# Ledger of designs, part 20: VH-VL binders against q0atu2

Target 1, 119 residues: q0atu2
Amino acid sequence: MLDKKARIRTSREYRNVFEKGKRLSGRFLIIYYVENALDNNRFGFITNKKIGMAVIRNRIKRQLRAIVREYQGQVKNKHDIVLVARAGIGKSSFEGMEKDYIAIMKKAGLFARNANKID

## First folded at step 1 (VH-VL)

Design f3l (framework fv_firastotug)
Fold by ESMFold2-Fast, scan of step 1:
Structure f3l (fold): chain C 119 residues (1-119), chain A 123 residues (1-123), chain B 108 residues (1-108)
Amino acid sequence: as target 1 above (119 residues)
Amino acid sequence: EVQLVESGGGLVQPGGSLRLSCAASGYSISSGYYWSWIRQAPGKGLEWLAYIYYSGDTYYSTSLKSRLTISRDNSKNTLYLQLNSLRAEDTAVYYCARSDFEGSTDLGYFDYWGQGTLVTVSS
Amino acid sequence: DIQLTQSPSSLSASVGDRVTITCRASQSVSSDYLAWYQQKPGKAPKLLIYGASSRATGIPSRFSGSGSGTDFTLTISSLQPEDFATYYCQQYDSSPYTFGQGTKVEIK
């Protein structure tokens, strides 16, 4: 579970990231990201109906939160980042989602080159 | 503040086609929202028809998907609903509405609605 | 598809009454994926409650929502003259998004 202060919680906050942020697409994920005026990073997670039923979408959200938490120490500080799951994510493995996340974060310049897992 | 204004309703013959428009102001239809068409037959309840989200991806009610097309024109900030092969039972007030999600909830509630436009299908 | 059934379909009440409207789902709905709307004749629906229990901006505190799984309720703690209307529940847990048939609240 991510700390409450590290979560984007309101639709207004999500809207701000979508409207003002930059966008990058990966295989299973799209990220929207914008610098914030806070002391910390915040993450949001969107799983749309294209992915499948609520049970599948909720599993994907839990797995994405776990991945984000694992790598949170390597993310450039002071960003709001929203992860949007693409339709194909429901058939991906945890490893597949993790690799896609690392690749897209590196491409965005939000990760150091050769980012490593948090123990 | 969001304002939605529907237009294009009116009297149409069975088997005909009609294109409804929804002009949005106060917000961009291409950013951070989901936009839907919902209808209500006279004296009946509400029926969701279709949505389009910020990326342009669309979803349809399974009973109507072959006769409906939802689209948008970002440059005009306008949402459209194309209705084909109209039947008497398609007579309804058609609303466009904005769906704002609650964080990771995905498609959520409809927080702003247009005033509606009446479509009457009759010979 | 998740079917929503409201009860009662209509009720008569007096100003000051406590009014409770129930929405039952044919399949389990997360408590976060249910909304309530108010509709007056000739008008578009107005959002009252989202996420089963969160009041929309500007909605009076006399309106409250509760419930989870298959059973949800909208309560009006002290009915006012402007509250005579038709009320609809809506689920957004599963596509297609579905509404209840409506509950008409009319003057006793």
Scores: ipSAE 0.015, ipTM 0.637, lowest interface PAE 6.8, mean pLDDT 83
Fold by OpenDDE, second read of step 2:
Structure f3l (fold): chain C 119 residues (1-119), chain A 123 residues (1-123), chain B 108 residues (1-108)
Amino acid sequence: as target 1 above (119 residues)
Amino acid sequence: EVQLVESGGGLVQPGGSLRLSCAASGYSISSGYYWSWIRQAPGKGLEWLAYIYYSGDTYYSTSLKSRLTISRDNSKNTLYLQLNSLRAEDTAVYYCARSDFEGSTDLGYFDYWGQGTLVTVSS
Amino acid sequence: DIQLTQSPSSLSASVGDRVTITCRASQSVSSDYLAWYQQKPGKAPKLLIYGASSRATGIPSRFSGSGSGTDFTLTISSLQPEDFATYYCQQYDSSPYTFGQGTKVEIK
């Protein structure tokens, strides 16, 4: 899984991203992102009840963590990024989620220019 | 808590067919996860047979694909397995199991299992 | 298909012993997508470890998994009476799902 230092862990940290960050919506994901004062990126994950039962939400969260982990090395540094799962994500394939993540991250300009796994 | 209960096992003749049921409770099989059939011949290891996504997509072991059908009834929250043209080597305990997803594949590990149902193929 | 070969196929041990079971894959298992199960006679397999090293819910700390690539290990730090069983590894890196042949842990 993601290293502890790569995770948004506290309510305060989440609030900071929501209040000060930018928001972009994809098909299955909404991302909130803001620059941080750290040397690393931190990721947060929100799965609300609209997605489905708790076990579904946990599955989705795990899938999103996997996606983030795969591409984290290609994301511009010094960002706090919160992924909010949209209601329809529960019916999406992993590939669908991944494509949506890539698309929305590209739109946000959060991938490094030399990224090679996002084509 | 998720519970799986297999039924439909018994003695069948070679060339016949089996139809097994797996009644799930505690979670809707159409709401998430992957649902598989796995069998175990007496004194042998485990062999995955097929799975169905919560979305309804199905996948089969290549060696048995032509004889296997995995299906479900959402209204009954029940998983089914049909295996045709039975052979003696199809004798096994058949398990249904829930597969949880991890990583970047559509595959996973099996976190919940039924008790299994024995199918014996014999003349 | 990825073939998993466990070693040993069987072993005898005593309560309190440290037990180590290995699982070798015919090819690299990406992201350590390997699980371990315990099965007792007449019962269904029980998930012990997933992701090569993560304990499933309710699994005692004496069970641990390690390894990467093609070589994985299940360790029971101090064998308990209820641990005498057959153990299986399973990969979920690629379809189809495949299991090791099993390792039977018997009482010495």
Scores: ipSAE 0.005, ipTM 0.624, lowest interface PAE 11.4, mean pLDDT 90

Design f4 (framework fv_firastotug)
Fold by ESMFold2-Fast, scan of step 1:
Structure f4 (fold): chain C 119 residues (1-119), chain A 119 residues (1-119), chain B 108 residues (1-108)
Amino acid sequence: as target 1 above (119 residues)
Amino acid sequence: EVQLVESGGGLVQPGGSLRLSCAASGYSISSDYYWSWIRQAPGKGLEWLASIYYDDSTYYSTSLKSRLTISRDNSKNTLYLQLNSLRAEDTAVYYCARGWSPEYAFDIWGQGTLVTVSS
Amino acid sequence: DIQLTQSPSSLSASVGDRVTITCRASQSVSSYYLAWYQQKPGKAPKLLIYDASSRATGIPSRFSGSGSGTDFTLTISSLQPEDFATYYCQQSSDWPLTFGQGTKVEIK
């Protein structure tokens, strides 16, 4: 689970990211992202009914939150990022989702590989 | 800058075990990246063996999984590979490499250590 | 497992030649998950290209990568003496990670 402060929670906040942000599509994920005026990153997660039943959608949301949490140290500060799961994600492995997330975040220029490293 | 130095190679008897070390300097192995072992038999191509992520998630070659263990000691900034039940076909140069997260591309390699399994 | 097949397995070329090496995957591989390495005898491999087309730091502009899906290409636009080596493609689209069998670029 991500900390409450790192989560996008209201419809208004999601709408802001969709309207003002950039969009990038991966294999299983679409991200929408925009720089925010806060001192931290915030993440949102959307799974629609085409993915599968509620049990499947809730599992995907938990797995995506776990992935985001694992890699949060590599994400450039001051961004609101919404992850939208594509229909095919339900057939992906955890590793497949993880690799897709990393690939799209890198393509977006959102991974700060050097900035967050500790020697 | 970042350097990886393998050790523990040499002549080993068939049926024995091998423990290789990879000492990292200039970067903490606990802070980021996949840290991996790749081998190359004489005159042959590259074969990926195992990876460990900074969060201790481990991944193994399907064919060698039962004989391999990858581990690390953060206090010594050292990566290890244990290979059991050695066979002549395990004769190879063994490389330690840092995987550039997110694509798992290997941007830093050690010099390699030669392991010869007597036959 | 995703198998990578390189072609040709070896080639002979002269300094100044354009060299093209192909990597074919048994399954679709995202461009984000394909890399190319150069290896000289007795040395560790060196990363040339990641994300199918992004040149690694310090790699000369004569090296370029392209491709998507199952077909990827490494091109050396004007071969230099230091480029005679073995080249490997590598995928990370799925576990286990796999390399192509290698392409040896030899002097004519």
Scores: ipSAE 0.006, ipTM 0.550, lowest interface PAE 14.3, mean pLDDT 84

Design f4b (framework fv_firastotug)
Fold by ESMFold2-Fast, scan of step 1:
Structure f4b (fold): chain C 119 residues (1-119), chain A 120 residues (1-120), chain B 108 residues (1-108)
Amino acid sequence: as target 1 above (119 residues)
Amino acid sequence: EVQLVESGGGLVQPGGSLRLSCAASGYSISSDYYWSWIRQAPGKGLEWLASIYYDDSTYYSTSLKSRLTISRDNSKNTLYLQLNSLRAEDTAVYYCARESGFTPLGFDYWGQGTLVTVSS
Amino acid sequence: DIQLTQSPSSLSASVGDRVTITCRASQSVSSYYLAWYQQKPGKAPKLLIYDASSRATGIPSRFSGSGSGTDFTLTISSLQPEDFATYYCQQSSDWPLTFGQGTKVEIK
């Protein structure tokens, strides 16, 4: 579960990311991202109904949150990032989603190479 | 400016079929949106019928799915609704409408509607 | 299917009144997929509120939405002559999409 401070909460905050942010597409994921004025990163998740029924969308959303949480320490600070699941994500494995996430975050320049908090 | 114009309505006989068209202008129907058909019987409320997404996934009303086909022709920028085995209860104004695929705004643009009357 | 039930089914009001319309869902609906529409006689519906509480472009500030889970509310803070219409809630949280039965706001 991501901390409340690390979550994009309102539809207005989501739209700010879509309107002002950059877009990058992976195989299963699209990210929209913009630098924020906060002391932390915030993440949003969209699993719209093109993916399938609520049970499938909820599973995908849980898996994406788990992936994001695992790699929190590698993400460059001060960004609002929205993950949008593409239609094909329902047929992906957890590992497939994880690989796609890592690939797009690296492409976006959002993964820190040598973060001070390495664990 | 987004515009949707329905056509193909009119008087049809019970047991027949109808094919409605929705011509879109000001944007492409092959973009990242759901395109939907919604109807309203005289004096009654709104009933969602079907949606199609740009990747060709389709969704249908549970009670109507065996009689209903939603499709599009990207080259003509036009949505279609085919309804078979028409009954008196299919008498309604039929609307086409747009809904965003990644951040749903509800149905933000509607056509004016086309009246279908099923009567002998 | 998710059933949406609106209350009241009709009401009579005067200009300047505060009007409240409730939409109750048969099961939980994500607030990101709850919308409200206004329909005037002979016209297509018009989007008022999306994401349960966000006003659509061009919609006056007297219209507001709230709620989560199974209970949602549309409020008109000071009814104007142009607001006499039928109002519908709608969910797109699950397939099939469903609308409430509508609430008719009539002149007293």
Scores: ipSAE 0.007, ipTM 0.559, lowest interface PAE 11.6, mean pLDDT 84

Design f4c (framework fv_firastotug)
Fold by ESMFold2-Fast, scan of step 1:
Structure f4c (fold): chain C 119 residues (1-119), chain A 121 residues (1-121), chain B 108 residues (1-108)
Amino acid sequence: as target 1 above (119 residues)
Amino acid sequence: EVQLVESGGGLVQPGGSLRLSCAASGYSISSDYYWSWIRQAPGKGLEWLASIYYDDSTYYSTSLKSRLTISRDNSKNTLYLQLNSLRAEDTAVYYCARGLDSSYFPTFDYWGQGTLVTVSS
Amino acid sequence: DIQLTQSPSSLSASVGDRVTITCRASQSVSSYYLAWYQQKPGKAPKLLIYDASSRATGIPSRFSGSGSGTDFTLTISSLQPEDFATYYCQQSSDWPLTFGQGTKVEIK
């Protein structure tokens, strides 16, 4: 779904975001985010076994990647951002996850000014 | 910055019950992470007791499961451990700790200073 | 339960020595779920290494971890006086979480 260059890939990179980044919690999502030294944004996705069976976790992960991809152009450049799915996300609709993502990204100040039109 | 402070230790009678508290500051215990209890008997190694995930899922040591209850009060930002049917072998320093909430299972990055529990007459 | 066995149980070494501590698991453990801790007398444990080989923030470069499967190693390349401590490995590959029995490092 996302370009390989736009994905956080290693455990070390994930831990860096958790240790040095800021955190913001939404209804279904938690984001951790930190500025990087690259020319692009990178995203990581975490779906815990507590969310449900592999089929449910894989569906949620795909849906989150689709949401991130759709709004990728609205995100302020040069950030590593990790999305952590909360246990209750399994009961959410796609639209519910999308609204939560937009709300939390705006609250974090990570959306560009013109992204306000999306809401 | 996360700070954890344990309380509720001291001298307890065999056969009694123990309730420990862990007051967290600098972070909401309801927002994420595994929150855990680990103990260490005098001169011995570390023993994991229980963990609670921010969604209230709980995990317990196999040998102690029937005697342990882990819980939290989000309004007080406090983690609790209850241990029943106390034995001399339960004498230990009890630590609370935060575990990483990620695709990588709990690594304990913040620890309290511990509270000593002595089970004796 | 996954059992972790450390070797040696204790050692005495001189400042500047290379120290190696081994952790052997009773069954395969993913490297993503293997950590090392340092504990000084009277203090809580301190995270040194996570994901088998990644140093925690602020940990000196003389500490390194390696290994996969059932065999993991913590190395201190040049022992310093402040490294007197007990070292523990820990797995989180499966519940219950388990620690090794510890290795006490005493400076000669």
Scores: ipSAE 0.000, ipTM 0.547, lowest interface PAE 12.8, mean pLDDT 83

Design f4d (framework fv_firastotug)
Fold by ESMFold2-Fast, scan of step 1:
Structure f4d (fold): chain C 119 residues (1-119), chain A 121 residues (1-121), chain B 108 residues (1-108)
Amino acid sequence: as target 1 above (119 residues)
Amino acid sequence: EVQLVESGGGLVQPGGSLRLSCAASGYSISSDYYWSWIRQAPGKGLEWLASIYYDDSTYYSTSLKSRLTISRDNSKNTLYLQLNSLRAEDTAVYYCARTSEYGLWSGMDVWGQGTLVTVSS
Amino acid sequence: DIQLTQSPSSLSASVGDRVTITCRASQSVSSYYLAWYQQKPGKAPKLLIYDASSRATGIPSRFSGSGSGTDFTLTISSLQPEDFATYYCQQSSDWPLTFGQGTKVEIK
């Protein structure tokens, strides 16, 4: 899991990202992202009821946090990023979600150029 | 579908300057990660020259950066390459290319047909 | 700069043959940043493989990529007449972007 400092924690912080941030859609994910005035990156996660039952939504949320954690060293510093799961994400594999995350983060210009996959 | 069309090639004199254009259609250059210029001298391999990102960050080959400028005009959806102080070894086909949507930075999935530049006295 | 060295530089093969081309990097390259291209005379390169092992849209299943670190491989499992071409590897793990020198696959 992500450390407390790397999480978007309040409704005000989520609203700031939605209102001031850029939006980019992938196959299974939408991200909203904005530069912050902090020393670190922060991530938020939204899995709505259209994805499925609580068990499925909780699984997706856990898997997305694991993916974000694995690649956090590649993310350009000083950004607030909110991941919103699309309805179709419930049918994806872990590898499918990981691939979509990498693609959308690269497309947003949020991955450092010479970064390697964290393991 | 995305299409790229290069223009501005031809016969140029040593010591002169070259300005190439790459007109994109079917996709906004302002919404993609990287748009690149690549060249290939006759009978030789591919050589990357420069890339521009949607936020106008630019990257250049180490040997050519003093002679190259990559730029874009979002209103015309067109990419440009300026090459100064031309030498005979700059004779090549010049391509523009777009980064792959899935697998960005590892693949260029759309290429123009190329424009031939001949540097000769 | 990361240098990519392909082996062999050229090879002769027959239709139906299994062809293997190797790309060696001077420094470790993430598999997420390695691609393979096919180029026929007079034409622009065509993306075959991205992220070391993912086939690009419309690319036949006989083309496959593998590898990690410094060693990457492109395999054509059963060479077809249209596969005689020059093949290039390319890394985007670090700036500047670099290509291998190319491998020419010719008719035996």
Scores: ipSAE 0.006, ipTM 0.555, lowest interface PAE 13.8, mean pLDDT 84

Design f4e (framework fv_firastotug)
Fold by ESMFold2-Fast, scan of step 1:
Structure f4e (fold): chain C 119 residues (1-119), chain A 122 residues (1-122), chain B 108 residues (1-108)
Amino acid sequence: as target 1 above (119 residues)
Amino acid sequence: EVQLVESGGGLVQPGGSLRLSCAASGYSISSDYYWSWIRQAPGKGLEWLASIYYDDSTYYSTSLKSRLTISRDNSKNTLYLQLNSLRAEDTAVYYCARGPTFDSGSLYFDYWGQGTLVTVSS
Amino acid sequence: DIQLTQSPSSLSASVGDRVTITCRASQSVSSYYLAWYQQKPGKAPKLLIYDASSRATGIPSRFSGSGSGTDFTLTISSLQPEDFATYYCQQSSDWPLTFGQGTKVEIK
């Protein structure tokens, strides 16, 4: 799903999102996001040592990438988005991380209105 | 430069057990990589068997997990694979391989041993 | 388990031909977690491509990879004599790790 064009790759690009972007906190995730001048979205992922050991951080990074891939089509075009895992995410289920991601993306206005399941 | 050398293959009897070794040089297996066993039956494709992470987390193929044990001895820089209740279908070349950690990119196998042939026959 | 299906299972080609091998996943696989290997008779597999499109060190530029989601492709732009081999795709998106069944590239 996420080819090289869809990932934030350089420290300069990460700094741009942190400096110019908006911040929104969820239960397990923080997102930083800014509109870009490209024709596509780019994602970055940060897991720090507060989460736990490398094996836990690696699992979480994989799971977050999988969640982003699944919902890629619902994200408004032309944004750079960095996901930062909060302390405590290591105790969350995959489903819990997914629900938190959906909630914060909707709150940020980054998901299309019709991305919600029909009730 | 990383080198992997498998040993412990040969002719084995059905119903027995197999213990393979993989001696690593040029890199410590206690670092941050996954270390894996993959096999290939004669004329067939590649089948992943098991992986061990440097923190001793283990992962096994769904169909074989009841018969497989992956382990390591960090002091000898050696990986092991034990396969129990051997069947004719376990006849294969067994490879050990190194995979990078997920946080450094994707898990793929960048260094492979030469393989060791295991023949399970009466 | 994520199943990878390669197409074709075998092909015959001549030196100089453009060869295309496809790998289809039973469910979505991130490009970050798809690799391609080359295996010659009697030898261990050799990494060609990782992250769907990144060429491994020392791999000639005639090898390229592309794709995302469920559909991935390995292309050899101008087949050389040393390229007659079996090619495998592999995913690391989820445990267990899985390989495609392989594509044998044979001389005509």
Scores: ipSAE 0.000, ipTM 0.533, lowest interface PAE 14.6, mean pLDDT 83

Design f4f (framework fv_firastotug)
Fold by ESMFold2-Fast, scan of step 1:
Structure f4f (fold): chain C 119 residues (1-119), chain A 121 residues (1-121), chain B 108 residues (1-108)
Amino acid sequence: as target 1 above (119 residues)
Amino acid sequence: EVQLVESGGGLVQPGGSLRLSCAASGYSISSDYYWSWIRQAPGKGLEWLASIYYDDSTYYSTSLKSRLTISRDNSKNTLYLQLNSLRAEDTAVYYCARDIGTSYEVSFDPWGQGTLVTVSS
Amino acid sequence: DIQLTQSPSSLSASVGDRVTITCRASQSVSSYYLAWYQQKPGKAPKLLIYDASSRATGIPSRFSGSGSGTDFTLTISSLQPEDFATYYCQQSSDWPLTFGQGTKVEIK
């Protein structure tokens, strides 16, 4: 589970990310992201009613938190990032969600650059 | 601003049927919200009855599902509740409500003012 | 069905008192899916708290919510005359939706 300080918790903080942030869409995920003034990253998770019942939405949120936790060390520091699940995510596998997350984070430039060997 | 007004209450006989209406104004009932019916018997607590979602998915209380039908008429912007085989324990104030529209929950705001149904012979 | 049990069922309090109401769920409820309502005699319920701890628009800061899993709490830090009412918790973690039985806060 993500550290409490790494979670976006208030509706005002979510609204700030939506209003000031940039948006990128993947197959199953949309991310909104903005640089913050903190010394750490914060993540938010939104599963709308179009996805399905609360039990399905809760499962999706748990799986997304697990994915974010696994890859948190690769994310550039000082960002607020909100993951919004798209309607089709309920039929995706864990691997499908993970692949989509990695792809969209790389496209956003939010994954740390690998060090390259100098010739 | 959303306003909900219930109607169709009154005195009804045991064994009969009830059809309640909830007229919405200021917002379309076909939008991305759960629209719901909740009741409250005199001196007792709140009991959720049924919800309908914009895609026509319906959900019912476990004990009442065989007697309840929730529906809507988008052209009239009106939500309905049909309750059959009425019993004395169905005596209650019936409320309609909309959820708050967040992606997290079905929490109710606004509520209608309620309509009283009395089941008595 | 998820059963919600409130404690106490009723209490007597004075203006200025700190009031605490608890809501216990028969199985785990995500904090995102717990709400609290206030109801005054003859009126429809009013949403106070959603997501276990977020105050609804226009709700005074003396109202706060907390909790997770099976145990949730509504606190009124300094009771005002307009706060004498019945309070209900509600879960939307699973269908059917359920309410607690209510807690009546009466004038002492």
Scores: ipSAE 0.006, ipTM 0.549, lowest interface PAE 13.9, mean pLDDT 84

Design f4g (framework fv_firastotug)
Fold by ESMFold2-Fast, scan of step 1:
Structure f4g (fold): chain C 119 residues (1-119), chain A 122 residues (1-122), chain B 108 residues (1-108)
Amino acid sequence: as target 1 above (119 residues)
Amino acid sequence: EVQLVESGGGLVQPGGSLRLSCAASGYSISSDYYWSWIRQAPGKGLEWLASIYYDDSTYYSTSLKSRLTISRDNSKNTLYLQLNSLRAEDTAVYYCARVTPGWESGTAFDIWGQGTLVTVSS
Amino acid sequence: DIQLTQSPSSLSASVGDRVTITCRASQSVSSYYLAWYQQKPGKAPKLLIYDASSRATGIPSRFSGSGSGTDFTLTISSLQPEDFATYYCQQSSDWPLTFGQGTKVEIK
């Protein structure tokens, strides 16, 4: 599960990411991201009614949190990142969501992954 | 102007390998989200073959997965498709097509190449 | 795999006619991942509609799309001479990507 310090929790914090952040769209995901003034990354998750019923939306949200947790060590420090699930994600496999997440994070320049650079 | 141009088609031998290129001009493919290869046999419909994301994640047609390799070279602004163990049934026009990222659209093929005809015959 | 079935496979129409083409999916497809393309003989396909109902840049207003779930429709109001072509629906809701078999719109 993602630690509480790594979560965007308030409407104000989500609004800040949407207003000041950059946006990048994937197949199943859209990310909004902005550098923060903290010493850690924070993640937010949004699922809308177009995805399906509450049970499906909650499952997708849980799966996305698991993916983010698995790859949090690859993410460039000091960012607030909001993941918005696109309609259609409910029919994706877990692996499909994971691939899309990795792809968009790399395109955003948020995945370092080079062993010799942690700066 | 944005343009995709396929090459590598023509008459090819059964049992061999097919390597196609798709050269992009008027823009950098590193700005795209993903690229795909689609083919169309004479008188038939469109068949998706493979896609590659800018980060080299790949997806393949289930029936052709063991015979296909999609790749790209950003420095040459070019997309490639290799198909092994050629059969007469691989005769088709081969298209490359792109998907650009965007909040409004990032899911449809907005630019297509002109296509290159591949004829597999002895 | 998600199969897309178009109806009809072909139709004959006159200039000025209203043409309706249906695309039925074997399982639910998100409208955000359904597109329509037009193809003329010897040419590459051209994007008409994305996200089920959004017209691509430069596409005339007589083209419209609608639908959700398993049933999607492309409508051409007041058919023009340049609209005689083959039309394809396509889904990107799940891998592998699939196209409908095509609908040929030919002159009466």
Scores: ipSAE 0.006, ipTM 0.565, lowest interface PAE 12.6, mean pLDDT 83

